# VHH binders against F-box/kelch-repeat protein At4g38940, part 29

Target 1, 370 residues: F-box/kelch-repeat protein At4g38940, of Arabidopsis thaliana (Mouse-ear cress) (q9svj9)
Amino acid sequence: MSSPIIIRAPKKQPPEPPCLISLLPEEIVVDIVARVPRCYYPTLSQVSRRFRSLVASPEIYKRRSFFGCTEQCLYIAISKDQTSDIHWFTLCRKPNGQQFSGTTASDHRLVHIPTLPPMPMHGSYVGIGSNIFVMGGFCNWKITSSVSLIDCRTHTAQTLPNMPKAVAFPVTELIDRKIYVIGGSDTLSPMKSPSRIMMVYDTDTEMWQLRARPDWEAGKKWFSSVVIGGKIYMRTYHNSFVCDPNDTSCDRDEVLHSKEWWSACVIDDVLYYYDVRENCLRAYDPKQRAWGVVKGFEGLLPVACKWSKTVSYTGGKLVLFLQKTEKTEIWCAEIAVERREGGEIWGKVEWCNVVLSGNFHIMDCVAVVL
Short names: E, the ipSAE of ESMFold2; O, the ipSAE of OpenDDE; V2, 0.75 times the mean of E and O plus 0.25 times the DockQ between their complexes.

## First folded at step 6 (VHH; framework vhh_7z1x_3)

Design d6 (from t9 with S56R D101G; at its last look DockQ between E and O 0.03; V2 from the best seeds 0.00; counts 0 for: pae O 11.2 > 2, placed apart)
Fold by ESMFold2, look of step 6:
Structure d6 (fold): chain B 370 residues (1-370), chain A 124 residues (1-124)
Amino acid sequence: as target 1 above (370 residues)
Amino acid sequence: QVQLVETGGGLVQPGGSLRLSCTASGFTFSDYAMNWVRQAPGKGLEWLSSISGSGRYTSYADSVKGRFTISRDNAKNTLYLQMNSLQPDDTAVYFCARGPGYSSSWLEEYFQHWGQGTQVTVSS
């Protein structure tokens, strides 16, 4: 058998035109990129090694701050199946559809951040500035005292000194630059009572202090909290409390507890949570000591959901995650709230769509400023 | 009503193998992670292995990694533990335990539902 002779024509390619950006001074390129919304930085990082370095550089974030282009960005800790570590995702909130009449279809998505390592689940996740503290939780089904710091500008993580004690399933809150880690467990044994320890991290001195937990409803487990006016609002199965960590006082609030609030957020000193059983967004105003229902978005959100998670956002807005009972899809909505004349709180759904599909569970949501 | 029933325990020689099963009823099995734990005489509970609801993700304690294999058959509502290269230190009562569901993150949920256990004895 013989082989034919193959003659290849020379490839003809025109000279590549210069890219418009390569014709600009470096300082101008930096200024252009600083004005680009953060959600496009992953795409820019794929264009070249130069842009990958640029979008991760401290200079770009200094310029964003100088130009007033900083943004709140949401980082979401997600487990896949109940036995995995958590992985970090970010919400891409910018529309990328076509605009015809000043409106466009929204296609928000949760995007995995593959450069961050898997991290312990059921720990504490606290956003401060452009960083996230990841503290405690489970690592290979061992409860840990480890602390990691995520730099959200570079999507890198570093290890910090351990907490004084290992803990999983605590409640955590940030008040006046101090992180309070309350309760939780240091063992997998079902025979062990919840921890009676409070650990306080001072972000200025970078030191931990062990403090005795006040005897807030001895033997009870807290599972939800928010901060309003420097006080910690917490709940157990039986009661809700308003606690002042500075003088260890703690008062019951029966009106607050009359609703089964969890995964709440705070906007302008009002507590909001989404009631998946009644399909409504509820608001609690501590000054009036009264619950209300946020009006104005009937029929705009998915119904028959099995859980919800809320996160406050600047400008009188919150972000709501929901999952329908029989689906594997996670929905997300952005809701703007305002108090109108007459004292009622009204909401407007600014967008709502599916952001992630599959057997995923949102463990926590953390806002940072970039 | 949630029920978990372990089977497959027994007496085995060092270096031998054994397969444990756990049949589940009273809940949607595929919605929950599942665990194997053991309790040796005079010791507390030791977590051994976990498997996700879909079966795709597994994890193991260092003491059993490479020797034990967790698996599940969601069509049969059954959890398995294949134990190879057994040593006298593996002598214990072995329990299956349901992991947390979608709605809770409390540690107590991990062990709220567990079986009566099955005895594994590695003779010397």
Scores: ipSAE 0.052, ipTM 0.468, lowest interface PAE 7.0, mean pLDDT 80
Fold by OpenDDE, look of step 6:
Structure d6 (fold): chain B 370 residues (1-370), chain A 124 residues (1-124)
Amino acid sequence: as target 1 above (370 residues)
Amino acid sequence: QVQLVETGGGLVQPGGSLRLSCTASGFTFSDYAMNWVRQAPGKGLEWLSSISGSGRYTSYADSVKGRFTISRDNAKNTLYLQMNSLQPDDTAVYFCARGPGYSSSWLEEYFQHWGQGTQVTVSS
């Protein structure tokens, strides 16, 4: 019996106490709110209707941009049972140093976004600016070509024209404002990638282009992909490839494939993934064509995890999600990575906490700028 | 050629114990994580346990946690599964598999190499 996601009904907001802030000119209030870290916006939204409206207003985000207060925010697509539609969460992080005195509870948490409807699972999810493109996937046991655009400023979604072809489980990457949707399944089999096409969405022209998929691994599912230097690095179970999206040729990289890299991210042209079996963060340098282990944080992360996902964050940091086998808890860690003299990469765990409890599965993580 | 050979299966009474072995050849054993999976009659494949190449790290499915113990001897190219407190529901063919050891419904397609399996029957 899958415990229903208790979407806690928004608590009836008590009558808004007369807020002295209401006496301030609107422009001043906007300027103040624009300088508040976005992690507090949910809290602000609970204070008054005015604040709720302000934090969702385009004006606030314009002001944030003007003041240089833009932040990278992470949005997480989560499924309860890997068969249902995805729900969207955002990572709320407390700024460094404000340990709320007295609560042992992790100050970092995944917060559900109830204003966003459930969306297809195993689609393409791509962040561009303040928006998330949601393309294809499974909906009601059917593969769909639907495209939705999420505005992360307002947490609203709109429908866009469909993709040329319905696909699930594609490799999807963003390069130079073009979204590449490569391969995928046009069947209910998640382990096959029978699609022989590549769909390219130009965000400037808002048009789709169809290209023939190169015969890299015909019919096989691609598990991982990243972009480094304008090339797409992709992995199947059998091989890893480095591909130019504008070229029909891919180069097999045996060194890259020597590790089972999954759900990887890129920082400073280095590929990172967390090896849950060896409890280590691995790094691949394409220039050196070599794997290494990130040093400096042994023993600081949870062990016995069955799943990991990494996403690049600003400032030479990555965010690591870990799903623990025993308690079905999702852990999150922020790790700063640094290349030192001699070529070694060191990592510092800035924080590591449970961010969500329950039988949830992270399907993807998307970064946007707000 | 990669070869995996499972042994140690048999008939055991409820509450009993068995130790399975898997002998590996055709590859550098210590370079790969190893897994135990099982298939009960009429059921799909179930991931049970995984052990890292070095043997330093192990993971278990909830269904076998506390009862089963995975281990390996890299010098002997052998993987082990100690099974204690066996129940009728543990009746299955047990396989040694090389590859990623994640709990998944798509294990058959994900693992690259399998043994022939060994039958474990738990019955009074």
Scores: ipSAE 0.007, ipTM 0.309, lowest interface PAE 11.2, mean pLDDT 84
ESMFold2 (binder alone), look of step 6: mean pLDDT 83; pTM 0.849

## First folded at step 7 (VHH)

Design e1 (from t9 with S50D; framework vhh_7z1x_3; at its last look DockQ between E and O 0.04; V2 from the best seeds 0.00; counts 0 for: pae E 6.6 > 2, placed apart)
Fold by OpenDDE, look of step 7:
Structure e1 (fold): chain B 370 residues (1-370), chain A 124 residues (1-124)
Amino acid sequence: as target 1 above (370 residues)
Amino acid sequence: QVQLVETGGGLVQPGGSLRLSCTASGFTFSDYAMNWVRQAPGKGLEWLSDISGSGSYTSYADSVKGRFTISRDNAKNTLYLQMNSLQPDDTAVYFCARGPDYSSSWLEEYFQHWGQGTQVTVSS
């Protein structure tokens, strides 16, 4: 006597109470949402299906652009537990954090983007417009030539044609809508860098080119790079160089190399990096060929940090990530920098707080415009 | 807990040889590339050599190429550095480091795990 499997009809979830906003014309709702900072979109998406759809729509971003409400958003590639994959996070304001007027304490956090799959580690990550290119790296302990394009508006990824060569640990820069992937390793030797190889992706033609640079140091690992004035500033352990990607020569810059610059960013043609050893923000002016220390925010940042990352953010500002040596907490600060009369650069910390806790490693930070 | 212990350092004359060893524990040794780095007095960390988990791939810095040889015994969880034709400029603390663990432009961040180091002094 086979007991009838009572297929319990799925309990009809009670209709979500009509959101009062649903009574508003769609155009008005779009206009309202377009003016909301992007960092709140995840929260909005949880309010209703309508909002969820709206924040993911191309229309909202067109409207944002129309209203001049576009903003730079940060996407952070993070490795968890030293896994071989990266996960994507974005910097968001905590919903409940009342910015008390006068306190430098803003409540920001890194929020995981679950709709994006894990991606290769030690690849190249480049932001262009609202998109992020993810190129190469390690996947399942193999070097890959894979290229993915992330649309940050929808948090979706698509596969693009592969790079000409599989490579991990390159330095990568964007100049005039061309992505330069320089050096890296095509083997499981992580510090091996065929520095004479450069791959160039033209975003307009959507084509790759392989270029040889025999004039560059062979067998040296590139650690750092930035772009200033169409030139790539790059650092090995031994030397720092200024290179025109279209030129046959690189110039050695000893002054630049006099500091151990890494994870640097550029604001107004000045190179910035945070020196965790000396607890200071350093600035290099290529025109003056001189290093300076940014003044005005001493004592406002966490000390005894083991690493730092900087990224340029919203014209005249940089975002700084720090992690203390003894703690697993990742700190983030927004710093406005200003050059004053006489050539001194001053900084103001807009906010500084813990944005992520746990066994996380920031691999890279990419800025996009949304 | 990941542990790396370097041994084999000492005082040698110019032109001499040393063999360094690094014993690893707390992780699957063969799954990770291993590195030798050194730090001379007053200088930053210098990468010297790496070897893939399987041992199939090796790389060397120009400063030590032809003089130093990296190898590993996965059965013994041990990394080796054979150093020949040592020079005074090779005087440093030598570290073995597991890596990469972290993507960074700085070696100290790039390698999350390294040993206490072993002193190598090359002096006449």
Scores: ipSAE 0.022, ipTM 0.355, lowest interface PAE 5.3, mean pLDDT 86
Fold by ESMFold2, look of step 7:
Structure e1 (fold): chain B 370 residues (1-370), chain A 124 residues (1-124)
Amino acid sequence: as target 1 above (370 residues)
Amino acid sequence: QVQLVETGGGLVQPGGSLRLSCTASGFTFSDYAMNWVRQAPGKGLEWLSDISGSGSYTSYADSVKGRFTISRDNAKNTLYLQMNSLQPDDTAVYFCARGPDYSSSWLEEYFQHWGQGTQVTVSS
C-alpha cells in the first residue's frame, strides 16, 4: 500500500530565448528602452514578460524625460454607428518603423485601445502632459458634469471630481495651465448655449471656478476655437471673436470670420484649417489679419471629403484627418508648413494614407507627451 | 423637409401597455439612428432608447430597460416603442428624434429634428 503519485504542475515556464539584452545590467536595459520610439512599445510588450513590465513602468517614462526622448502622441476619440459614446484610438505605425526618410508613408493606422472604457461624447477632451482630461459631454443621451482622467502611459482611467455644471458641446482651451470650458448646453434639446458661464480648472490648485463669461453672442452655439498668443479665438455662426480670458470683453474679427473655419490648429501663431468644400488648407495670420492658402503639395491629398480636423504637431508640422464622403475611409496626412519669402506659406506632405475604414466618426483629436 | 409624426399615445391604467409609432419622411430613414425621448410635466428631457439605422443595435435607459422595446420597419419608414408595465411616473409627452447627421453640419443638426410629441398618461 503506497500513496498516490501526485504530479505537481511545473512551477517554471520554459526559459526565454537567449539574447544580448538579457546579458546587460537592468539599468542599461531600461535606458535602452527609454530611447526607443513609443511606436515600438506594443511590439516590445509581446516579446517577453520583462519587456511588457518595462514599457508599462513609470520608471521608463521618467527616463524618457531625463534623456529628452519624449514624443508627442495622438489620441483620437471616435464614435461608431451614431451611438452616444466614444472609444479611444491611437495613431500608430508599423513596428519596424522608418528605415529611410520619406518612404514609409503607407504604414500608419488608428488602433483601438480596448482597456479604456467607452466615454461621453461631445465633451471636452484636453491633453496635459501624459494625461487626457475627459470632461462633460453626454452618455446614454444624458448631459454630464463627470470628469475622467486617462493615464496614457498605462491606458487606464480614473474618475475625478465633477465640474461645477454639466455641459455638452462647449469650446475648450488650455492657457497657462488652466482649462477654460466655455459655453455649451446643459440641455439636450434644443441644442444651444443658454448661459453666460465659463468654467475654469486650475491644474496647479486642482480646483474649478465658475465665472461669468463675456457677452460673446449669448444664446448662440460656439463650434471652433484656438489659442494664439494667450488669447482665445472663437467663432459662432454669426461672428468670430478674439478674447483675453482674463478680460470681460471680446473683439470681433470680421476677416477671421470671412472663412468658415473649424477643427483648426495653430503653428507659430498661424491658424490652419482644411476647407473640404474648396479642397485647400487655409491659413490665417493674426499679425497681417489675412487669410491665405497653403501651397506646394497638389495631388497628394484625397478629395471629396465631408469632414476634416487639424492637429498641431512638433517641428512646424500638422496632422490632418480627412473623412471621405462616398467611402467609409478616414485618411491622415502629416504636413510640414513653412513661411517663405514674401509671406506665403508652403506645405509638404510627409505621408498620407488611409488609417481607418468603417462606419466611424472622429469626435476629437488630442495630443499628449509621452 | 424632415417630418416625424408620433401617434399611439393615450390614457392607460398602471400596469398597462401602449405602442407608440413615429412615421418619418423627407430623408433616407434607414441611414439614421432613431431615438425616443420623453418630457414629464415640470421635468427636463429624458432619453429613453435608440436603434441603429439597420435596426441591429438597440440601447435603453435604465429607467425603461426590460419594460420598453424599440423597433423599426425601414420599409414603412416607421419607428416603434412598445411600452409595457407602465407606471404613473411614465406620464409624459413622448417624442421621436432623428439621430445625428454626421455630414459637414452634423453638430448644428444634432437633435434638431423632432416630432410633435404624443401624450402618454398613466393614471387610474
Scores: ipSAE 0.013, ipTM 0.428, lowest interface PAE 6.6, mean pLDDT 80
ESMFold2 (binder alone), look of step 7: mean pLDDT 82; pTM 0.827

Design e2 (from t9 with S50T S105M; framework vhh_7z1x_3; at its last look DockQ between E and O 0.19; V2 from the best seeds 0.00; counts 0 for: pae E 6.9 > 2, grease 27.3 > 24.2, SAP .674 > .668, placed apart)
Fold by OpenDDE, look of step 7:
Structure e2 (fold): chain B 370 residues (1-370), chain A 124 residues (1-124)
Amino acid sequence: as target 1 above (370 residues)
Amino acid sequence: QVQLVETGGGLVQPGGSLRLSCTASGFTFSDYAMNWVRQAPGKGLEWLSTISGSGSYTSYADSVKGRFTISRDNAKNTLYLQMNSLQPDDTAVYFCARGPDYSSMWLEEYFQHWGQGTQVTVSS
């Protein structure tokens, strides 16, 4: 007497209560969502399928642009636990209208983007519009020529044609819609042989060009670079140079080199970097060929940091990342800089707080517009 | 001074198994990812596997995926490689290598911490 297997009919999950927002015309919903800060889009995506589709749609970004609600978003390439891969994070800014009063730290945080796969470390990362180009780097103990394009609107990546040459640890800059990949290593052993080539990607033609490295310090490793006025400012261990990417010659700048500038950014044609040794924000004015110290925020930032990274932000602001020597905390600060009468540059810390805790290392930071 | 000492190598028949160990000293072991790499005679260095500092993340080369298992004991400062289904092509010197040191300004120094290696020979 074979006991009938009572196949229990799957309990019909009660229909999700109709989201009241579903009653609104689509145009209104789009307009509402377009005004929501980008950092909340992941949350919105969890509310309903409709929202999920909307935040992933090109339409929402058109509307954002139309309403003037576009945001500069920071994407951070982070290595975890000293691995050779980077993971992508974004800075989520909580709109707490409260200015950094020293006691009330804004609750900004770095949020992992799980839809993006691990990518090569020590590659070139360049933001253009809403996209990030990821080029070359080191992965699985190999140097790669791979190119990926990240759409930051959807947090998806696509593969592009490879670079002409596999390189890791180059300096990379964007000038007039051309990406310049300069130097780097093309071999792991010995990693002592820097590439003597410059690769140029034209974003309009989507083509690569190989150029011989100009009479720049051939064979030297580049550590830092920024772009000011169409020229590339670059630093080696021994010298700093100002180079026109279309010129064969570079000018040595001894004044610039008098400071160990690293991970610098540019605001209004002034170079900024944070000196962790002296706990100060330094500014170099190429016109004056002089270094200065940004005033106005002494004592507001964490001390005893082992590294710093700066990135320019809209509106005369920079974002500063700091990591303490003894702690695994990554601090972030937003600093508004202003040149005052007399040539002094003053800074105001808008907020400063821990944005990530753990065995993390920031490898790079890219700004996109969304 | 960073020291890495590999052990556990030897002669094994095809289809056999070995377990390699790497003992680390001179640094905070748990703060660094660890790697196994090998070099066969006449061939270049081949990456095999990586494990994160916490041990929560592991990755493998396609050549060893499903056969090799990387693990670590942070309390003992020891890295392991369990090798199963060994083939003659697995004959090589096996090295443990510390992950990159991001505190260094010299990129060339990121991967300079290696052991002396241990010989693995797979032969009938």
Scores: ipSAE 0.386, ipTM 0.742, lowest interface PAE 1.7, mean pLDDT 87
Fold by ESMFold2, look of step 7:
Structure e2 (fold): chain B 370 residues (1-370), chain A 124 residues (1-124)
Amino acid sequence: as target 1 above (370 residues)
Amino acid sequence: QVQLVETGGGLVQPGGSLRLSCTASGFTFSDYAMNWVRQAPGKGLEWLSTISGSGSYTSYADSVKGRFTISRDNAKNTLYLQMNSLQPDDTAVYFCARGPDYSSMWLEEYFQHWGQGTQVTVSS
């Protein structure tokens, strides 16, 4: 035993006050985090090991669903070299009507997800629930039949059984819990015609089925598609079609084809695409079989863009990506649309910013529910 | 106007080597993948090799893998094909072809932009 030792501490800084949330019972913390917008979860994971494990747990996402706090989140497949693979990004933005400890509402950007491996480009990318199916495409100039499943809650990927056939550049749509993969090619050779097959994945049975399809433009690539009313609206260079996947019938739609629609989305049964040549947002209403121009935002979007990409979003909104011809910036706008009396469609730009700079190309955008 | 001009063909003995060049103009060369294809007498076109716009990725048909090497010099707008261990079955007209423009909606333009070709003859 020794004598008591009185040690005078050096001058010390005041102790930091404890974080208030660390004093709460676990049940309360879970309920609070479940109500936090998903865009803040990366920040929460940096606060402690407790929060890191919590934001990745299945329980949080079950609680979000139970409380009605789920969100549509956008995942963007991006290439740095158009002939290489893709990397996944997510759109990080301020939630509508919410503000957290920020002095500005300027946290709109594309954020790379480095934990996901590079994946094939020009394949099929389909969001179902909180997951993304990545099917086919090519990487290193090899066309694949591989299937990967991304868990957007954890940003991890797993391999699933292959498709029956390898394919790149297909048209892909989800209808009635079935994924339809139409056309595409099993080679990059310019000497071979695109595929004349349709592959159907039934999400209930988890089985693939090959089906024949009509081929009114044999040897032509199908470039764009949307789903309206259970039918697939598709286009090639020469024609646009309305196809019923249940009986493989397709009808030509010359009015739809009168505009060079590309990378469109659907809101309330109306097809929208951005015409970069005329600098306008166009809308096609299949009930009226007519094109119109969305009004209300002249001069609010960048002009002289070389491409565009649209994706539908909850609440009567779409997200539009644009890149200017002479620059490397990718712009993003969130646009709310509404049909007014008289049948005109009006749009409101809720924000428009540069979200990514550099030699990047957007290959596809996928919405999931988290 | 898009122009692709192949050079470097000629007569070579079996087992020999030859280097083909393709000079490109009328477009931004580095934005496009480039291809070599050939057509032997009495046969259809055969795809041989593809190189990405940056040059970072290459792919080859099984018939030429290990014997042919594709490369590009984006500063000179030039595509190359080094052909080694040539055999009589390699006798053909060789074309360079512009790959897909991923900023374009349509692959049909892909098939429209080829050179006039250069003759390679491998004769025992």
Scores: ipSAE 0.040, ipTM 0.444, lowest interface PAE 6.9, mean pLDDT 80
ESMFold2 (binder alone), look of step 7: mean pLDDT 82; pTM 0.833

